# VH-VL binders against o27280, part 237

Target 1, 266 residues: o27280
Amino acid sequence: MDSMNVPEVLEIKRIVEESESVKTFIFSWDFRREVRPGQFVMVWDFRDEKPMSVSLIDPVRSEIGISIRRVGEFTDRVHGLSEGDLLGIRGPYGRGFELMGRDILLVGGGIGMAPLAALADEATARGMRVDALVAARTADELLFLDRLEAAGVNISTCTDDGSCGFKGFAHERLLTLEENHDMAAVCGPEPMMFQVMRILDERDVPAQLSLERYMKCAVGICGQCCLDDTGFRVCAEGPVFWSQELSRVREFGRYRRDPAGRRVPW

## First folded at step 10 (VH-VL)

Design S3 (framework fv_cemiplimab)
Fold by OpenDDE, second read of step 11:
Structure S3 (fold): chain C 266 residues (1-266), chain A 119 residues (1-119), chain B 107 residues (1-107)
Amino acid sequence: as target 1 above (266 residues)
Amino acid sequence: EVQLLESGGVLVQPGGSLRLSCAASGFTFSSYAMTWVRQAPGKGLEWVSGISGSGGYTYFADSVKGRFTISRDNSKNTLYLQMNSLKGEDTAVYYCAKRSYYEGYFDYWGQGTLVTVSS
Amino acid sequence: DIQMTQSPSSLSASVGDSITITCRASQSISTYLNWYQQKPGKAPNLLIYAASSLQSGVPSRFSGSGSGTDFTLTIRTLQPEDFATYYCQQSYSTPYTFGPGTVVDFR
């Protein structure tokens, strides 16, 4: 049993309100334990435990950030916490994003922008040109725009209702963009990612996509996050997958499994 | 109607300090990034500084970095520019401008306030 | 930093003329290019954003085009109120930068 599997009780150092429904919790972090954009941690509120993507990696300040959207009982409790309160954190887990090339495209939807924001920081720090397509249902749900701008990211926004930027879905906006990139990173609703991946494949743009599945153990043992046909475990072989890998996954963009293991449509 | 009103521009000696203010109305102030742009007499426009809607992120031109600070009070719908270690080349009309949603263009400008740095 | 240039620095025209001003960026800025009009003693006014989008309230005789590094502002059927200085500005990355301006005066 690796020491990384034991939750470390950490104090919430700072809380950033990203939107009405999203908060970023900042923790001190010992960077002797490496963390990469796209990896996740298990957050324990001493009652329940949930996987959360790392959205901030700051070696200078020795901090990490975890962005959490309010979506249920667990997140409701966490959102009720204040600076100075404690949470258990174990990890990081999973495969993170890889960076390649000079020009990178980020396509994110909703809270899916969390890992991409961290990736944006790294990419820009490496001198890469970063274009980000940030999508949400409404303008108020667009995340990390100020942060991305500060990092020098070229931002394009997309909203379902047209309240900000392009009116429509991310894949629709992408179709209007003719420029190709050396690599793309995608994270958001799976139907969005599926459509985006198709477009990127047609354009021969290497793409990595971060999947969300029900993850219980985070160590590839319980099998709750297994993908059909391939047997890929999202927590172990993912959550970041190359498009070529996902092309082998029948369920991708079509259905997922609920906590009981039943197939449910998107 | 969107309104931006700058104030605080005066004559100041080199090495001095000055704080400019910009009162905003007619829009949800906290939802928009704000910027300062200056224009020396008879010269072109120069971007000076920007601040995010929440105030969490600030940006500066190299010419003022380390000397100027930008801040905002969203409860008062006011933007500030603290200018320290002023130089003659800082002499300019300083404009407060509203930035459009995330695109980086400035759709509304104040009338400007003149800052003169001279011995 | 991204450097912006404009051409010409000044031009003389008559009412009714069609004029074109060009703006160039030192690197690709996609369509993150904006145009402003400034009259003496007045604050700048936004004319065009995102290279070709007309700001509300701006007459249709103004138009913008371009992408990447080369951009153009066109004023068709120049009106007396159009004599002013015009600036381009990149909003691709901070620090934001303006072109040096183009003065449009009476012939």
Scores: ipSAE 0.016, ipTM 0.519, lowest interface PAE 7.8, mean pLDDT 92
Fold by ESMFold2-Fast, scan of step 10:
Structure S3 (fold): chain C 266 residues (1-266), chain A 119 residues (1-119), chain B 107 residues (1-107)
Amino acid sequence: as target 1 above (266 residues)
Amino acid sequence: EVQLLESGGVLVQPGGSLRLSCAASGFTFSSYAMTWVRQAPGKGLEWVSGISGSGGYTYFADSVKGRFTISRDNSKNTLYLQMNSLKGEDTAVYYCAKRSYYEGYFDYWGQGTLVTVSS
Amino acid sequence: DIQMTQSPSSLSASVGDSITITCRASQSISTYLNWYQQKPGKAPNLLIYAASSLQSGVPSRFSGSGSGTDFTLTIRTLQPEDFATYYCQQSYSTPYTFGPGTVVDFR
């Protein structure tokens, strides 16, 4: 219990620049503490602590990777770090993805591809057929395409501006794809996930969705990660939920919460 | 109050055709998938066919694939099952049921309509 | 196709007994499992959905549990109206499949 609640100060072993706004920070990891795709860690820069999904799990090299998008003061400071600098890491936390069947569809939007990239590695290692729909606003914001290709994943892309692949949103692209899958995993902006979930339910494809809600702590203390109808706390009961669980949440896909906990429409 | 009312079950000869109807009321019909489930005399439940809320996706059990078609008219709140090339083993009470959107359970059922296939 | 089995195929019980029915799927279906009750000459009635969620209007003596491949329906303090046939059903993937049913008879 102590080991999971106390940040371990780790040296940044390697930094991979995934895009103009996204970097993957790689650390040596003792795999006596198991990490599964879909779990997250708390990253501490000695001023603030933020939850970040694990995007690389490599027991052969004894490494984990954490992919971080530059969106504010905390992430700007972390992006300013170099190989050899230190960060505090606590965890892992949360419910990871479950894999079942022979075929899986991954649908990722922006940084939501980070936890799905780790899942793709595990699914391919199990011998599953993996199809990935990778969505972003522009071609330069599509993440992990080379890593997915190297893993043998069948990739479809879409961009809002049409700069790569289908011109449009993830759910619009999904409507043009007719292949059946035993399950799906979805991560990205909540409105995208809601539309995708709806389509997958119509096709009778069970889906797991990873919520990237605003959070203050990893252990559910803050209440800001609480979902309205069910009392689910993303950090305590998520971040991965089955579509059946999210269907019972009136808030999902319709509004978000500001820092004061007030409902704000998408 | 949700209500489902099946009609059309009659005696038909082997090789014949029959169309069953299910009239729905008390819910937004177009928002829910619908299904047909049958039960042969003295036997258990067998799922037959399903259709999405829009009618864009249809599903069939292997035993009826190629012989039965499922359709819906959302303007009339009515579900249909067109049964062709009927066989003796298709003799059953046919139920229509409402499918929950995400969970896939059948929360409301009609009373059933008996189809007998015999010479 | 996902195959469903139930155990026992039939069970004799008395009013006031607690009984357990088991359902098994041929592959993992997470919690996409539903339980139905059917009385002679009547349409089935939904009791439990999502493995453990009690349908509105169903008495609290009914409960469900399980995930993956193994599921259980429990009826505590059996009442006269509970003598019926019980079916499990997977809603994980089409074609949807039902278990063969468990008949609960008076002892």
Scores: ipSAE 0.000, ipTM 0.424, lowest interface PAE 14.6, mean pLDDT 84

Design S4 (framework fv_cemiplimab)
Fold by ESMFold2-Fast, scan of step 10:
Structure S4 (fold): chain C 266 residues (1-266), chain A 119 residues (1-119), chain B 107 residues (1-107)
Amino acid sequence: as target 1 above (266 residues)
Amino acid sequence: EVQLLESGGVLVQPGGSLRLSCAASGFTFSRYAMTWVRQAPGKGLEWVSGISGSGDYTYFADSVKGRFTISRDNSKNTLYLQMNSLKGEDTAVYYCAKRSYYEGYFDYWGQGTLVTVSS
Amino acid sequence: DIQMTQSPSSLSASVGDSITITCRASQSISTYLNWYQQKPGKAPNLLIYAASSLQSGVPSRFSGSGSGTDFTLTIRTLQPEDFATYYCQQSYSTPYTFGPGTVVDFR
């Protein structure tokens, strides 16, 4: 357990370019340190350390994958790395997804498909029926469709601009999908997750939602990753929460916190 | 003491081939990335090629891609640069260097070996 | 590819002078910028890495600064052994690229 707080320096084994803005970095991993879908690691480029969701968990190949979207200085630097370069990996951290029942719906927006891709692999390995609603602004931002298809997942797509699949938002597409699932898992922009959660609640489908909030710590020792109203710390009690827990959070779907802890509308 | 020693530089005709070697000592060779950097007479430095510690990942400058290959023999602590289809503009002193994985700087350099491509 | 430029191409200075060399990248490279010194007939030696970190054994009169696209190397109280060519190099992405060099000559 002490090992979770010490970065292991790992060589980038492979880089998969998922889109213009997203890359998956693949590392050899010793699975004596268990990793579950929904957990995150701290990625250290020997200057800065940032939390990233695990998107590939492959005990057979002894590999993990970490998918990173280019959104700022740190992620821009990491995107500049090549196969053979080194990164520090610390973790895993956080609460992973829990699976129950025989049928699961995955609803992912943009990079939010990353933790859901790992979950899809686990769910299909357990013999669950997996339906995935993959949403993005444009066709170029739809992620992991080839991995989901290879895993035997039933895929529905939607794009805001209509460039692939249903033209519209994830919650609009969800209204046209089969109601009967034992559970759902949702990850993406918070306003999307809020709308999806409300539909699933109306259908009595229990859902787990993954929150990728701003964080200053990996072990929940600071208030920077705290949820409004309930006092939940994303890195300590999340990032995965049940819909019943999030229904009490007034901030969810309406506001986020910047690194200074100020409310900012979505 | 870290030491890098290049060899193999000679006069070759345009269109010819040449293999350069770099012998390394004083560090655990297999754990570090290596690189080749060249310098044409009276000109500046140009990065040519890089290789990971395992030898599984290789990188090339656009000017040499498809003509040069980089390899290493970790059992012999030796780095190689195979140069094919040589052109006059490949005339340069070729340096091997140890690459820092963390920052990508080149902290130890060999003395260089001169390659001349001429009739 | 990321292109690197240096200014000036050459400068003449006297012992005791302070000089500044600039390096610009064609796109943001954060602080993945290294500085090398090369004396005639010799291999380059590393002076500064990570834009501002002094390599072990390098005199404190050398300093680096900058981030993003704009970087500087400063040599305070120039010594006779400092007359050399100086190169910047980005290590942000492959292919790695060097600046064209700045020749520091005595007056």
Scores: ipSAE 0.008, ipTM 0.389, lowest interface PAE 11.0, mean pLDDT 85
Fold by OpenDDE, second read of step 11:
Structure S4 (fold): chain C 266 residues (1-266), chain A 119 residues (1-119), chain B 107 residues (1-107)
Amino acid sequence: as target 1 above (266 residues)
Amino acid sequence: EVQLLESGGVLVQPGGSLRLSCAASGFTFSRYAMTWVRQAPGKGLEWVSGISGSGDYTYFADSVKGRFTISRDNSKNTLYLQMNSLKGEDTAVYYCAKRSYYEGYFDYWGQGTLVTVSS
Amino acid sequence: DIQMTQSPSSLSASVGDSITITCRASQSISTYLNWYQQKPGKAPNLLIYAASSLQSGVPSRFSGSGSGTDFTLTIRTLQPEDFATYYCQQSYSTPYTFGPGTVVDFR
């Protein structure tokens, strides 16, 4: 087994409160181990282990950030931690985003903005023009706006309740935008991603989408994150997929499988 | 209800300094970027400066770079504009405005405070 | 810097008229264009954001359209309270810039 599969016990250097429900945990990182936006790590609190996207990649400070939304028992425990506390981190795993062209569109929903924030940093550093459509249910759930602005990203927001920016869903806002980009990166609720992908396909914009599935092993052996028909493992062939790949995935935007393997509708 | 109230506008001589304040209420101040916009008498609107919600990032128009400083105290819900080396062309009504989540449009404005730079 | 222009600089209209004001950017700003209304001695009020989104509380007779470099503000069935100066503003990149304004006056 590769040494990368053994959790490294790391000290939480800093904790950034992104919102009421989201915190970013910052760790020292040895960049001899390469990490790309869109990849994930397995976070171990010595009781349970969960996959989390990397939201910050800082080679200058030799740090990475992992943004975690409080949504259950595991995340409740993690959110209770303080700077100086320890977590086990193994990885990174999965296929990250690829950058191409000069103009990129980011479409993110809620915590889906985590990997996109990291991608935004890389894209802007490369001199790319970055437009970001940041979506959330309410204004309070919009993430990383300050970071994105600082990076030079052109931000557009939309909220379900209209509390910030365009009132409506991300795909609805996208329909009002006529400009095309060289590529798009999408991450958020799967129904959102499904609608956004369809629009981007119609516009002939190459798109990459980051999927969320139940991932247990992260190394492609357990099969818990396999997608129907294709056999794609989200942890191995993903979590980032091209739209052309997802077009072959029947379940995309329609249902997922729970830990017991049952179909669960979105 | 969102309220913005500017203060500090007075007559000042060229080369002088002045600090403007903007008291904010009715919203979570620290979550929103703030901006100063000015309007010379009988003229149009000119963006002057902006500051992120956290205060970590500041922006300036070229016309005021090096002379003006923008800051905020989120514990006091107050925005500031420190103006140094004032010129006649800085004479204007200065508005503080709330920027809607860093998108650069201003959904709420104060009533403004008049700064007059004259000998 | 992005330069903003407006046309016309002024126009005269009557109550009940439909009027259109245009705004142009020196480069593409996508839909990052906002419209404000200002009455004499008062602060500006946001009317339209993101080129076509109506601000809460603004009457539906106001509408915005456009993308890229050319934008329009339309006021249908002009009301007495609509006589004012209107400004467009790009929020595409700093420094943010305003158009020179359009004065809408009584005919």
Scores: ipSAE 0.000, ipTM 0.527, lowest interface PAE 10.9, mean pLDDT 92

Design S5 (framework fv_cemiplimab)
Fold by ESMFold2-Fast, scan of step 10:
Structure S5 (fold): chain C 266 residues (1-266), chain A 119 residues (1-119), chain B 107 residues (1-107)
Amino acid sequence: as target 1 above (266 residues)
Amino acid sequence: EVQLLESGGVLVQPGGSLRLSCAASGFTFSDYAMTWVRQAPGKGLEWVSGISGSGDYTYFADSVKGRFTISRDNSKNTLYLQMNSLKGEDTAVYYCAKRSYYEGYFDYWGQGTLVTVSS
Amino acid sequence: DIQMTQSPSSLSASVGDSITITCRASQSIRTYLNWYQQKPGKAPNLLIYAASSLQSGVPSRFSGSGSGTDFTLTIRTLQPEDFATYYCQQSYSTPYTFGPGTVVDFR
């Protein structure tokens, strides 16, 4: 049987507190199962299973990391765990980011920096020049700055309240940055990603965007994973999409769908 | 309904200058990037230059970099190509074209205007 | 710069034939590949974008396929108006580049 479709019970080796609301859980990993930046795993606490992006991929130490923001019942329970406790991990799933060219721009908002941190490690290991625009509501919600600096990434920050770096939104900061990238990768709230995507198109920079929020099902037939118009299934065909692909989705950045399938404004 | 009309192509001597114009109608001009593509007699297509919808970003092929400039006047729905230090190898039909969002294909083209560079 | 190659440089065909034209990129361009048709004395017309998407108004006998570095344009049941030159074009990065063209002539 393919072991990626069966949950493996793993011991939490280390927990890194990234912020008041975000923790990274680190597990020993057998890299005979390849993991790429942009892929996700299903995390099982023996009650519920939720998709989580892989935020650390370290074959040298034989470790993966999964960064989890505390937002509800499942994540509250997981945040209550300690080193030595057990979680079920199934996967990886989804298509990861593709790296092309010599220069890459990363644009991340909040927890969206998690998969981009893993991508930054891969890009720098490949010898690419990496520039990152890290955005959050406040300074204490900026994630992975020390890790990005240690990797040699050139960092720009912005916060809505001006507590660190540029005061304003990611797309406003992006307009003030020099354009010199072969490609970009973007992850964060959908309205932010839509604005960033349009600016990158003006600059003729091809972009990849990660739609983690729409992952409802890791395997099997699930209508909740579909995007409007194109029929893309985020868990099967995503979560990473090129801007070219998302340009055909009329709802991207404008609407979401409720459980009944009705359009609801952002 | 979308129309692009190039003008300005004439015979010019080597080292001379020439400005081409492209008049656009039938779409919101300022929303779309525009491009110039040329074709030498009996030869294939060569992308020359592009400009963003805002006019803030411009791009050039290496063969024309430093000699040509691209600009636009969104109030007049007009695209320009200023050609300086013209060479014999710049002889071509010059087309303007509308660039698509995100995918970079050229969905509408003008009829072309012939530029001949000879002594 | 990304270099584009087309094969064959020319071909002869009869009305009713099915033909294929190949385009190759010097590096991966994913699906940022477009196909154009040009008739003598006329401007090019867009046929296919994003490697396989048929442009509105283009007959369904035209189809495109491929990704990465290798791409194919297919014309099924060739019509008299299809005798023209065909160009592929990458739009992955500037400078944009065209293939050298394939001339489709009457046999």
Scores: ipSAE 0.375, ipTM 0.746, lowest interface PAE 3.7, mean pLDDT 88
Fold by OpenDDE, second read of step 11:
Structure S5 (fold): chain C 266 residues (1-266), chain A 119 residues (1-119), chain B 107 residues (1-107)
Amino acid sequence: as target 1 above (266 residues)
Amino acid sequence: EVQLLESGGVLVQPGGSLRLSCAASGFTFSDYAMTWVRQAPGKGLEWVSGISGSGDYTYFADSVKGRFTISRDNSKNTLYLQMNSLKGEDTAVYYCAKRSYYEGYFDYWGQGTLVTVSS
Amino acid sequence: DIQMTQSPSSLSASVGDSITITCRASQSIRTYLNWYQQKPGKAPNLLIYAASSLQSGVPSRFSGSGSGTDFTLTIRTLQPEDFATYYCQQSYSTPYTFGPGTVVDFR
């Protein structure tokens, strides 16, 4: 674990523009270091460090991909990089998704589709039936549609403005779907995940959800990503949690803590 | 050929500790979840604990939760069960079993190792 | 936790008979039900997985059926080597649980 905590300086092999605000950075990876969908890495631009989910795992090409949404100063800098430029990567960290059953439902919102895309690749490669509900505010923010389709995923889309697919939120679209699944994996805005989880619980569909919190150390030491009441550390016990675990987390879907430790409502 | 070989089963006093090992061969060990199942003399099968291929997920029966830990060393193709605070009711043959990828069935079993907890 | 039950607890049969063992789950486990055979002093052997899929190497006289909460194991033409204890096991969710077992002995 100590060795994995040292950032490895890697060259950006390729950059894929997923949308106006999202780019996937591809790196050569030594797969002697195992990585699972749902795990994250710490990305270091030699000034700041941020946790990012792995969105591509390709053992054949010996590559991983990290999808990053442009949302602030750090991501602005990273989005300004070109192929051949360097980034520091350490990890992977956290608990990834577990695949179970024959039929799996993926529910993703915005950049939350990043880890789910990696999961979809693995699931389809293993012969599982994968249905994906891909949600975004607008059509141009829907991520990985071509990639998912190419992998054999059955896609349903929904957008807030109705520019593509169902007009409405992911949980509203989910209510209109009657298919049963053995397992669900969910990642996106926490209010979305909260509503989706409730529906899945009512339907007795086991669900795993990937949380996002302020993570600083990634190794469960600093406590910045600790969830109230349970003491769950998102970086150590998560970021992927079972719905039963999250049912014990009072703050889930209600509020989070900012870097200063203040409660911020969703 | 898949082979699972348990070891470590001995007589131990109540309150004692014991670590069981299971050596695996004949398959890609890290790809599969592993499990411990025990059987008290003359009784049925009881699932004890499970661990995912990567070790990221561990599960326990309520009867052993807090007392037992499960781990694996994928570099050594070995599964472990650390048993602490042993009780008489823990007396059983402990089986190591390979779990399937997705279905949760146990397709291969070891021959088991006997753990006896007695004064 | 999901509770598993079996019926009967024991049965006597003759070679050539067809027998059926029932397993019931306290809640729906879909098709995540497996059957094992165990002989005295031996480890269990997987017979059926996913409720109805025959494990490789298992004779075709064994079959499984069911979904949800009720499952059955059928042995069509009982052979001398089939006298053993049979267990069902749910693999729907942890903790995994076994049925109490059904002893099949000769009449």
Scores: ipSAE 0.000, ipTM 0.496, lowest interface PAE 13.1, mean pLDDT 92

